# VHH binders against Isopentenyl phosphate kinase (IPK): the designs that were tried, part 22

Target 1, 332 residues: Isopentenyl phosphate kinase (IPK), of Arabidopsis thaliana (Mouse-ear cress) (q8h1f7)
Amino acid sequence: MELNISESRSRSIRCIVKLGGAAITCKNELEKIHDENLEVVACQLRQAMLEGSAPSKVIGMDWSKRPGSSEISCDVDDIGDQKSSEFSKFVVVHGAGSFGHFQASRSGVHKGGLEKPIVKAGFVATRISVTNLNLEIVRALAREGIPTIGMSPFSCGWSTSKRDVASADLATVAKTIDSGFVPVLHGDAVLDNILGCTILSGDVIIRHLADHLKPEYVVFLTDVLGVYDRPPSPSEPDAVLLKEIAVGEDGSWKVVNPLLEHTDKKVDYSVAAHDTTGGMETKISEAAMIAKLGVDVYIVKAATTHSQRALNGDLRDSVPEDWLGTIIRFSK
Key: E = the ipSAE of ESMFold2; O = the ipSAE of OpenDDE; V2 = 0.75 times the mean of E and O plus 0.25 times the DockQ between their complexes.

## First folded at step 10 (VHH; framework vhh_h_nbbcii10_fgla)

Design u6 (from t5 with S32R; at its last look DockQ between E and O 0.36; V2 from the best seeds 0.00; counts 0 for: pae O 9.0 > 2)
Fold by OpenDDE, look of step 10:
Structure u6 (fold): chain B 332 residues (1-332), chain A 122 residues (1-122)
Amino acid sequence: as target 1 above (332 residues)
Amino acid sequence: QVQLVESGGGLVQPGGSLRLSCAASGFTFDYRDTYALGWFRQAPGQGLEAVAAISGSGGSTYYADSVKGRFTISRDNSKNTLYLQMNSLRAEDTAVYYCAADWYEGWTYDYWGQGTLVTVSS
């Protein structure tokens, strides 16, 4: 009985999407959503997720009033007898962006210490902020006809021990997916067994999810084209986009594209690697960990033709010549 | 509005010292572990060079080999200000120095100052 490989694909998670905070929020304004980007991202996700022919009409699933609006954007009467669109299995994880960071940074929740009143208050304030963002993202996607369910990690029993994931409710996530919904998780303030509390980043969440759910590919949507060999400067943007990175079995990685034609221009990985404790290198390493699982990682600018390609999974088969993004892929 | 404003640049003799400041406004430093604050410099006719960086927690620092032992990066959270203490300055340290912040996704430095000129000359 040749288990039709096609049927097995239908049961697997197709894609985990990281919506970067910088991609969907305004960097320069506290708690400001970038509406245009979010709308485009929502449309792109819809397109990527839809299996089969696109329905003639998008059926929105947000039947609630938005703050400041007197009108409901979606009409339940529009659903009619239309066949429900089938969606591929996606998971969305978004960053906090301009939400939550102010509250967290001022209070120091990332360092722990719930015994301190400021930390406790900051913990509460941070969660309020990030869950507000989550709701708005869920609504945006719902308006595009995506059956999204907001899932706050804190509420789903996610916790850490010294910042490492100690507990996560993956069963609920899985059940949600199996029920035909798209989970939308987010970076969150969580309890830490040792520190008292900390920040659970979207990246950590994605890594954990990727390890357990083994998606076909992972897409990081960001506000930049991808990973550069050095920080781009507004005055001298001589940074080179790393289009393809190969990851070895030992976790090492190398740039495959572009080919360093000029021997003299050594990709200064040092500059990129020096922004944090490992900086860019650490971040690439995190993506590399996912790649080691056999899962392609695409880092791409949100709300672009390239992001659409990435979300569609088009990069799995071939990389377009005009590709602008970073592919991190396992190479034997 | 998010702003990084560098100050403290100027003319100094070789062997002298300067302290650069970067005042951040309109935002607070990121709460995530993956963010960093950094100093970059661009000498005339040269590319951008990372000089020093500090993690958001302040627990990790980076220095370019060329400045190790001479430069010190620090931060005052109460003032939301990044500093670069530059000692034993050399002619080759002449550059425009930029303050930068990397957070959010952390793939690139997202915020940059306008820069402050440091000239080391006899």
Scores: ipSAE 0.009, ipTM 0.326, lowest interface PAE 9.0, mean pLDDT 85
Fold by ESMFold2, look of step 10:
Structure u6 (fold): chain B 332 residues (1-332), chain A 122 residues (1-122)
Amino acid sequence: as target 1 above (332 residues)
Amino acid sequence: QVQLVESGGGLVQPGGSLRLSCAASGFTFDYRDTYALGWFRQAPGQGLEAVAAISGSGGSTYYADSVKGRFTISRDNSKNTLYLQMNSLRAEDTAVYYCAADWYEGWTYDYWGQGTLVTVSS
């Protein structure tokens, strides 16, 4: 791979978006989608993919009939009336929230042991749960007119060895993107060369995709404004939103921006990142590995004006003072 | 239903030790390596303070400066239990201690225990 070729390929994918399980599923009810948030997120994704030039009339792409229902969301004849639009190249990865966790926890799928009947049954049930979620997310995006295709890692032939990615060929993902579709991947149960089976998380999937596809930026949509120095709550009103985290050449990271003159604590100085996140260091470190590639990472609350700005990619040159979120960015 | 239940609190003399336990049900700690498990505390009249945290893989830990070197967070996956070993206790460690866990792929802690009281006094 020549530098010029690598640079061209990195600009062919604009954004990888993580639909966090906390943002699109209900916290207090197992295997329940947060339908209102998902609808807003789908609208925001359409707007971002069309770079603000979205037609006023949205004609959806889900004209299938659901089993057991005669309802459809659009008429195939209306598709010919859509204005010709070129969607910028996005890849979507979603978390599972509570989908699959109940089944995996009860059976031990994440520990392997596929020869045990309970583990094999758990593998089946876990995949039913997470693929059901994937289908509903694909439907929501398709109803917004996004040409979306669900792509389960297991079905794409992805596998692990001792929980590390062993095989994750991107040929099908690349062909899907080149054909003008938006792939939607998700956390899944996969085969493992050593354990027999395990769980492949959405965060691992995003790191793998970012490393090979080199998007212009990555957005994590979640249920809080961004990374805080302590959990935000009404009983902790002094939690400080960490607006910018810099990643060095050695992979270390540190907080370099909050500009907060109205709090009791000063957080506008450089501090060691491991001391500022209230125990979320692993998640920050995973995002930092993406940022080390020269790929901005934005962490932001889903279904807000802040998430729209992040999805649009408006933050690379300057960060508006009124934007609330966290940027993780290579500093050198 | 995810539940977290703390135990092991009580009255202890300065310089003493306690071990807090947090038993989890409804999920397993080793399900994935990117979620976090943590201990938080709230002293009388104060806000909630993060004390210690450990990653799902167990390879990454966080400690507040006020407890570093004195407290150790750990977990036992076979018992699905999170621990906080508290040594060299001081009066300033008096608080209600809570364990917490994230919702998978979140950027905050979504599940909280009811708390256990630790009192450090002569």
Scores: ipSAE 0.333, ipTM 0.665, lowest interface PAE 3.7, mean pLDDT 80
ESMFold2 (binder alone), look of step 10: mean pLDDT 80; pTM 0.817

## First folded at step 11 (VHH; framework vhh_h_nbbcii10_fgla)

Design v1 (from u1 with Y35F; at its last look DockQ between E and O 0.68; V2 from the best seeds 0.00; counts 0 for: pae E 2.8 > 2, unsure alone 64.5 < 65)
Fold by OpenDDE, look of step 11:
Structure v1 (fold): chain B 332 residues (1-332), chain A 122 residues (1-122)
Amino acid sequence: as target 1 above (332 residues)
Amino acid sequence: QVQLVESGGGLVQPGGSLRLSCAASGFTFDYQDTFALGWFRQAPGQGLEAVAAISGSGGSTYYADSVKGRFTISRDNSKNTLYLQMNSLRAEDTAVYYCAADWYEGWTYDYWGQGTLVTVSS
């Protein structure tokens, strides 16, 4: 009986959120979550998903003990017959950050070769790490009353062929969404038809999801304000945030805000406008591919007022003057 | 700990060639195609400029317009080394060249080398 999953997709996916590893994990510390950022992000997501509806009593959905905690933070007995808040359809994808990357890199799992003990072990170790992170993220969101479901690409049967996506069935993801849950996916170690195994990045996952689910907008949460014309650093105070990037039909993109002809700032823009992306041009191009689908892409610093605006979809109609982030949008 | 160490800089005459190397430790360059690797340079009194980069799932490359056709970025995964082949060097290419890596799949480079000086002078 082929369960005709009736396409009754009544409501389109509103937002796909990429939680960057740098935003939710501590840099340079193995397997350390940035708790403060994650908490804020969780709150912001909740707010965004509820479309500003009055703060209903948060129904915490993490009824498990956290490592190091002796008590469950949620009182299940307080969960009355309250009408379940209707959450808009979101999908969350998070990067590995300080989780998984070290294990994978050290073992060489990305190169394949499961016949090698170190690779096989690394595969397992990588998954343990990234799934631990995933669980913590799911918990964080669940504590904020978001009905999150952790979904590992590996467990969903996703695989690659020579590092390219070979199989990424979205049926389970779709069912999850249709059931009123928020899928939380992550970069993962997956099987590769040719290499044996490899790493499937969060960015690849986002592109795949965006292509198939066609959300209204995509938000990349990161640890920087957005894309700069050069790497921002204390030594580079003149780095300019690219606030708006327009994408053409051919997939080409250009910075539209700010106008790089800034005569007044001695920024010797002798670097052609195309050179003003701080070496992130290739990533911008990838984001531009999403934008080409008619999906707005917002790159924004996590746990900020700007990230909240982005997550809310406030940028769809107008860009505030005080906007600090990067919008990548299709321009006819 | 992730470390990047640049080498290969030096004095060269205009029209000459240099090959810069960036040896990485603590991670592998071929770990993920989405990780960005890049060369930057800073000339005296000028800001940091992106010269070349490799990133994206498809191994896309970027070159600044000023170096297109002259410079080539490459990587040797077996050596865990990033290279910048610089041909037809010009005086304006004089700068400290830095290797950088995006480790956290973010929108900035997370690790930087100490730099290597390239001087193009007659």
Scores: ipSAE 0.440, ipTM 0.766, lowest interface PAE 1.1, mean pLDDT 87
Fold by ESMFold2, look of step 11:
Structure v1 (fold): chain B 332 residues (1-332), chain A 122 residues (1-122)
Amino acid sequence: as target 1 above (332 residues)
Amino acid sequence: QVQLVESGGGLVQPGGSLRLSCAASGFTFDYQDTFALGWFRQAPGQGLEAVAAISGSGGSTYYADSVKGRFTISRDNSKNTLYLQMNSLRAEDTAVYYCAADWYEGWTYDYWGQGTLVTVSS
């Protein structure tokens, strides 16, 4: 595939970024955005997309009017017609956090049954909640001068069958990218060929996008530094950050940094990856499917210097000794 | 708002069986496939140990090597309840057992019950 290697590079997406719901929404308040985190994340995304060519003055793209807020002001004349920067190709996917959750759980919309009035109303209410979140994320990115376009899977015609992706045409996503925009997709309520309806999660969306768009790397922004060997808390000060997980050709994976030493066979080390990941095996297995394609996956705490390095792509060749996060990477 | 409440702990003799329950309120287990539910335990003076976990769909399970073949994680979505069936219990299974959830598309378990004590002793 000599010719398609060159052609593939010209059409490749640089990064797919997950804005985890735990990082950008408040866990203790229903349908509440973590505004300060989101603002920092938006700034970090602009820096990463512009690859060190970011001007010091940010010219925002949100001059919409709404009651009670004008966090950025934008004069259309400041945009002009000159082009001093070009954004590298990113796709953003965000989690829903607490948005849509109570509507879905009370109605059972994730279980199907659209003929029931409560489920149909729940479908409506769920979509109102998650599209409100999507709009606010798009606003935050636009205020940083990122040319964002919200793209709900439902509105793009995506559907499932027995909760698996059945139709998820990427033509609209690809055309949006080719037009110089940054798509922002999200977990959504969708129609299902068997159940009638269900919820399509952001993690499933990212796997689908990675399978088809083949990004150079994927970043999961979350609320902890990365994957630990046990859940970190003040009562567990010895929790160990797992810095690198290697994925083999058969889809198996193991922790390779740090070398875990809690076995009774110190010289003959044997690692069962599932025993050392603090109960996160299913999420790691999903990320490993992406890594199996040769796409590095970074899991890192949002709004930190560590997330900036991951977003910039600085980890692709070597990992700084002081970087804190988890890399899931294909191993030869 | 979100609450996890464990029950079913107690004193049992070695070789015996016990079934733990975890009732959840404020969310539903099958909202999406990407969240996980788990059982953890902590013996006196020891760190927290992951015992078993199950995905939102129930399609993926995890068991610590120390409990494989003896413990079974399961759930009843209609009752919004997670279970841990513990068979062939040993003295080293003595611990406080916690139910936990990774709920908001995070990379750690961030909702925890208060725990239920299991004591395995003759």
Scores: ipSAE 0.398, ipTM 0.709, lowest interface PAE 2.8, mean pLDDT 81
ESMFold2 (binder alone), look of step 11: mean pLDDT 79; pTM 0.810

Design v2 (from u1 with A53T; at its last look DockQ between E and O 0.58; V2 from the best seeds 0.53)
Fold by ESMFold2, look of step 11:
Parts: C-alpha cells; structure tokens; sequence
Structure v2 (fold): chain B 332 residues (1-332), chain A 122 residues (1-122)
C-alpha cells in the first residue's frame, strides 16, 4: 500500500516543486491566474528537468487547439521521429490560491457536514474551481513540452481524518513517474473520516510526498526572495533575507546565514525583540521536518534567475554568494 | 477584496488588560492549515516585531519572549475573527498593533490591517 524506501530509491525522485498560490495566482483577484509568472515558471521547469540537454525540436503537448501563450508549436503534425528527451523525475504540487475559496467559504465544505445540501453542492463547486486551475497549470507545462499529468487527490482516492492525511496511496503517482510523466497534484476537497469532508492543502500534500518519495530536494516557489527577519515592505527597507537555516537531528533549527546576534532559534523557543524569522516560525518548523530527512528545502521567488538555480539543484554543492533565497537543510 | 480590521486598542494603566480583535473579510481563517495569522507591533523608535502567531487551523502557536505568559492569541472561526488577549500590560507594550495574514500560501505576510494603538501609561 505504501511505497517502501527500497522501491522508491530505484526511481530516485529528483525534485518536488510547490507552485505556491502567491507565485501563480493574482493577489486580490479571485480565481485569477498570474499568466506571466506561470509562463516563466513553465519554461524554468522545462530547463531544470532537461538538466542541460538541448533537444533539436520541442513540440508542445496540448493538442486541443484551445488558446495558449507559448511560442512552442503544439501542432501534432509537426512531431516526427525525433529522439525523445529524457526528463529528470519531478513532481509538481500547486496551491489553490483563491481558487475554491469562495465556494468553500460560502458552503462551509472545509468544516465538514456532507449531509447538508449546501455543503454537498459546495464540495462539487469547490472541486470544479480547483480542477480548473489544475487543468490550466497542466496545459501551461504541456505547452512547454513537459509530459505532465494532472492528478487530483480526491480522484486518486486520498482522504483525511480530522484534517490529517488518512489514506494517500502513492501507487498511481509512482506508476505515473515510472512511465515517464510528471505528476501535477494540487490542493483539493476530499472526504474526511470524522468531518465528512474538508480541504487538503498543497503544503500537506508536499510534506506527505517528501516523506514517502524522499526527493533529492524540494523547492517552494513564492513571491518573495525567501524568509526575512521581518516582513519585507517599502516601509521596512532594512528587512534581512535569511539565506540558510540549519536543522538538527531533533528537528530544531537555527539561522546560520546571516549569523544573527541572538540565541539559537528552535521550534520550542521564542525570540526576543525583532522577530528573527518574521513570524514564519511555524512554516519553517514544517519545512524542517522535510530537511530532517536529508532533503534540502529551497524557498525562492518564482520567475527569477534565483528560482532557476534552485530548480536546477545547483545549491546542493555550495551556495553562490550572489544567490538570493532561503535554504533549509540538515546539518551534521 | 481581502481586508483585516483591528479594534480594541486604547489607553490602559500598567498591570491592566486589553483584548484586541481583528475581523477578516474576503477569506476564511480556517480554510486550510497553511495560512499563517498573527499580531505584530511597532513601538516608537523600534522595528516591526512579531508578537504572536497562529496557524490557519489553530494547531500551532508562537509567542515572542517579551509577551510569553501574558498574551494569548486565539480566534473564533465562526466570526472569522482573530484575537489577542493582553494581560499584565507594561509600558514597553505601548505600540501600534497590526493584524496580518499569509493567505496565498506564501512565505511572508501579505495582508495587513491599518493598526490599532495601545498605550500603557500611568
């Protein structure tokens, strides 16, 4: 039922990428995709998956003839006896952003109660919204010639209990990867053993995948360069980007670049004046659980030269002095 | 239209108590666990300080050392409202207090209220 460590090692997943809602949707606009960012992210993913190989011709894989924004041809008549490109093994998870939020909020689907007609209708409406987003992301990647397959958690039989993952069989995900495809999972409405239904978030999905697939690294694409010692804004120009966070065997963590004038920061500790991690301590602690597995976690602004470096895996050896992002990794 | 509106600030003597409220519209606090919600403050001549944070589901909380044991962050999901109960107030708690949210699954706080002033003096 669960993939064992030996079986997952034979497939060797390179990277799990989170396309955060902040990276691929427009803030303050309900159910609006940030098309420009998504287009750049799709190009960057293609480059990272090819690891420097350069195919002679790239043909997009969305043959529906629906409108798109890629300059890569999607005409099936242009495909020939081209030698196929070998893509490194990536898994994509995207957040929902504002997709599904109106429907879930109006109906209360995240609180359960499927026996109520409004909740059942809301469950349907929520899934329409989030699967529409998933389709558009899959199309964007497919137009770049990436063999992507959308994989909705609900349709894969995933479920929760008291909002925690209860059943999330990875057999279909593993077979999809083994067949040479790139799965694209997303936040979804799911059945819940206690509540009846709830929302399963993309970040919960990525932690589940990382724990079972043990990728070489995980990338969170977002709309800021990384974690700051205080929230960055025009009114806080002195916010400092935290470039490296070291994780110990017990899951505790501390900022090691820059070296801050304070005591070590751990999950169970609070900090004095000037919050050294800008109120992100809980999210850092969740990422530290991934890092504790020996899996680097990179947090970086989407659609930048820095995100390309993170997606390529260039940070596993050494961190360039001019790189701008946050690395959370296990320390000896 | 995501909006956060703080209330409950005012003048109080040292040792007193206040409860701050933050009403949200345009999103639901408990929609998913990956949201982060928090109270921040900025005292005269000081930088912005995270006072207390809580996860979207309410399962995880964090407090600054300067307020631990005196302040309690909480929320009422039925009212879509975040609270900060402030007890045993001290002069150094004087600041503008802001409600903030990381709603778009980002790694920073994207939405901010306009702030409410708390003055502790005798």
Amino acid sequence: as target 1 above (332 residues)
Amino acid sequence: QVQLVESGGGLVQPGGSLRLSCAASGFTFDYQDTYALGWFRQAPGQGLEAVATISGSGGSTYYADSVKGRFTISRDNSKNTLYLQMNSLRAEDTAVYYCAADWYEGWTYDYWGQGTLVTVSS
Scores: ipSAE 0.588, ipTM 0.829, lowest interface PAE 1.8, mean pLDDT 83
Fold by OpenDDE, look of step 11:
Structure v2 (fold): chain B 332 residues (1-332), chain A 122 residues (1-122)
Amino acid sequence: as target 1 above (332 residues)
Amino acid sequence: QVQLVESGGGLVQPGGSLRLSCAASGFTFDYQDTYALGWFRQAPGQGLEAVATISGSGGSTYYADSVKGRFTISRDNSKNTLYLQMNSLRAEDTAVYYCAADWYEGWTYDYWGQGTLVTVSS
């Protein structure tokens, strides 16, 4: 009896969220989670995902002891016959941040060569690190009542060939979503059919997911407001946030807001529109590929009112005047 | 700690060539595809400008229009060094050149070198 799993995916994926490593982990600290940001992000995700009226009580779904804690924070007995809150279909992908980088870099796992003991060890060490992060993120979201499932690409059988995605079956991801859960994927060490092993980045994962699942919109949560015309720094106070980027049918893109030509700022932008992206052209191009699918891409600072708006999908219909972020959108 | 150290700057005549180097420590350049490495420059009295960037995987490159065909960004992973080959230099290329690196798949450059001065003058 061939279980005709063709059950009609009744609802499309609403949002794929990229939790940038820089947003959820502390920079320059090995394996340090930015707890405050993660908590806010978790709350914002809950709010964005909930369909209808917010339940009176958050059902925490982390019933495990946290490291360093003596008690489980959730009382299972308090989980009454409450109607399960319906969550929109979200997928979360997070970067590794300060997790895994040290292990991968030191071992050279990203370059392959599993025949080398150091690489093999590094592969294991990297996965330990990134899966630890994943667990913490899953737990954070679970504590907010989001039914999250950690899904390691490696464990899902994802692999690469010369660092390009070779196999990334989404069946398990889809089934998870269909079952009412929120998959939480992450950058991972994976097997490479040519190199032996490599690192699969969160951004690559998001592109793959976006291509196949075709969400309504994608949100990149980061530690900066968005994409600037130049790297923002104390020495560059005049950096301009690119609020809107339009993507054409050919995959080309242009900044549409602000109109850099009209910015009283003497920035002699004698430089082609492409030169006004602060050196983030390659990343923008990747995001533009997603936008080309008809999927809005929002790049926004995590744990802000703007990130909440983005996550809610509020930007789909209108862009507020006070919007602080970058929208990458397909424009005919 | 991540450090970037530029070298190779100097005085060159118009039409000349120069190769800048950026030695990185504390991380490896080819770690992730989403990492961005780049050269920036700041001319006197002007703002910071992206000159050339390369993805972590090295698969994607960007060049400012002003330097296309003249400059080449490359890296040697074995040396953990980023390069900027500058050919057919012009007076307008005079600037302090900075090496920068994106960290944690971010949307900005987090680490910067001290810069190296390139002066193109007859």
Scores: ipSAE 0.435, ipTM 0.764, lowest interface PAE 1.1, mean pLDDT 88
ESMFold2 (binder alone), look of step 11: mean pLDDT 81; pTM 0.823

Design v3 (from u1 with T28D; at its last look DockQ between E and O 0.59; V2 from the best seeds 0.00; counts 0 for: unsure alone 61.5 < 65)
Fold by ESMFold2, look of step 11:
Structure v3 (fold): chain B 332 residues (1-332), chain A 122 residues (1-122)
Amino acid sequence: as target 1 above (332 residues)
Amino acid sequence: QVQLVESGGGLVQPGGSLRLSCAASGFDFDYQDTYALGWFRQAPGQGLEAVAAISGSGGSTYYADSVKGRFTISRDNSKNTLYLQMNSLRAEDTAVYYCAADWYEGWTYDYWGQGTLVTVSS
């Protein structure tokens, strides 16, 4: 932090949250939003972002008139001269789910080759699909009175080289945050210096943002309670939720809740140890890169009391026994 | 219409080798760098066990302790196929093997194949 603690905290990002595609879209239906989950998630985000008491009335920020509707969902006059609620600094990133997949897979956008007519058309179609999703998410948050701004990585000048981030200028994102808005980024089709084009995933975006913005914590909203030692299903009644994963200085990690039988009380994590995490070990290793920064990572089921606690940041001090989720954190 | 189809299972003697294949349609294994692609197995009367996983980029791999040094996960993007090379097979490797993918960039596997049987016996 800076010497001026109050001023530096007002500039610090509190949370980067991923609205996982599995949480806000329907798995079995192409390009279908999970409206009920999205509505609850938007409400939970408002509650987590508020720095004071909630106002008695939520005043929405979506004044648009939807095609086929004669009604506007928000009365502009309600905003009038009333003071706005103060919001802590969040950044939202959402996955695309099934949005854009049909278009990109049919055309090969993720493989590059923009000179091919089918790839160029697919790039356009992919971006229409993911931008439509982004708009609907921004609308849901705006209806909760959150000052949201959709920020497509492509439009913000993000690009890759052989699928690695090559340019990701955060100037526009920073200006948006400094102006009191909540940026909403998403997985997108982008230009690539080698391939011509590719897909930039939401998880890559989050790791880049966490590395540069240093949030207090990161939340992954998903469709399972957290990481299990084996995939949870009716045929796996013994699947165990892994509540805490500790990350060492070398990037190695170990499950520390639940603990192994007969474990000594030594707490040195300098030697790598890995437990079975249901085939999610490669993704845990990516989240461990964030945890090495001293940034807690919470993985939790969206639209639950558990996700509200994670979004609020209540888990930094202690983890309640009745909380269900996975924490990945440094030096535990 | 995402579909995963395993093949290459069969009967083999202890110490032998098999190579399993998982062909995907409607889903490209290299679509995003942060996907998890994996092999699971289920022996009779037992739960699912994660055997190996590979990231969408192919840069990160995981192996269960029971198979380290004997099994290798790999893929061929031109054929949209995930592989499991299984060497030095043991009787305890007998199981139905499933290919799986985390399509929605989540924290569980969303798509599963129907499985291929591997039997290791004399």
Scores: ipSAE 0.665, ipTM 0.859, lowest interface PAE 1.3, mean pLDDT 84
Fold by OpenDDE, look of step 11:
Structure v3 (fold): chain B 332 residues (1-332), chain A 122 residues (1-122)
Amino acid sequence: as target 1 above (332 residues)
Amino acid sequence: QVQLVESGGGLVQPGGSLRLSCAASGFDFDYQDTYALGWFRQAPGQGLEAVAAISGSGGSTYYADSVKGRFTISRDNSKNTLYLQMNSLRAEDTAVYYCAADWYEGWTYDYWGQGTLVTVSS
């Protein structure tokens, strides 16, 4: 009996969310979660995912003790026969941030060589770190009533070949979604067919997911407003936020908002050379690859009103005048 | 702590070549494909200009139009060093050159070197 697993994916994925490491972890602090941001992000995700009227009561789904806490924050007894809130189909992918980086860098796990004791140890240590982060994120979202499932790429059998994705079966991810859960994936240490092991980045994961699941839109939550025309720095106070980028069929992209010519700010573009967008061009190009799929990409500062708008999908139909973020969209 | 240290700057004649180096410490260039490394420059009285950038994986590169065909950005992961090979240098290439790196898959360059001065003069 060939289980015709072709069950018609009735509903398309609404959104893939990238939680940037910089958004959810503290920079320059080893394995430090930015709790405030994560809490806000969790709330915003809940709001964005909920279909219909917000339930009167949030059903927390973290019934475990947190490290350092003596009490469970959720009372299971309070979970009445309430109709389970329906959530839109979201996938969350988070970066490692301050987790995993130290272990991976120190051990050289990203370079491969599992035959080396330090690399093998580093592989284990890296996974411990990133899965700890993943657990905390899953918990944060679960506390907000989001039915999240942590999914480590390694545990899903994902692997690379010379750092390129070799195997990334989405069957488990799809099944999870179909079951009404929200997968939470993360950058991970994975096996590499050639190198032995490497690091699979969250961005690579998102691209893979976007390509196969074809969400309605993708949101990158970051610690900055969006993509600037130049690196914002104290020495460059005049950096301009690129609000809209159009991507062509050939993968080329152009800034459509603001019209750099009209910005009264004498960005003396006469110095033609300040194509400072170039500094971020590589990242933009990566996002553009997603946009080429017909998927809108929103880059936005986490824990803001703008991130909420992005997560809600409000930007699909219209871009508010007060929008602060970067939209990368396919332009025919 | 992440540190970037530029070197290789100096005085060169027009048409000459120079290779800049950026030694990174505190992180590995090859750690994540999502990291971007870049060279920027600031000429006297001018704003900061992106010169060249490379993705963490090295799969994508960017060059300013003004330097295309003349400059090459590269990295040596074994040395944790970013390079900028500058050929056919022009007077207008005179600037302080900065190395920069993004961090934690950010959309900005978070770490900057102190810069190295390149002077192209006859």
Scores: ipSAE 0.268, ipTM 0.682, lowest interface PAE 1.6, mean pLDDT 86
ESMFold2 (binder alone), look of step 11: mean pLDDT 78; pTM 0.801

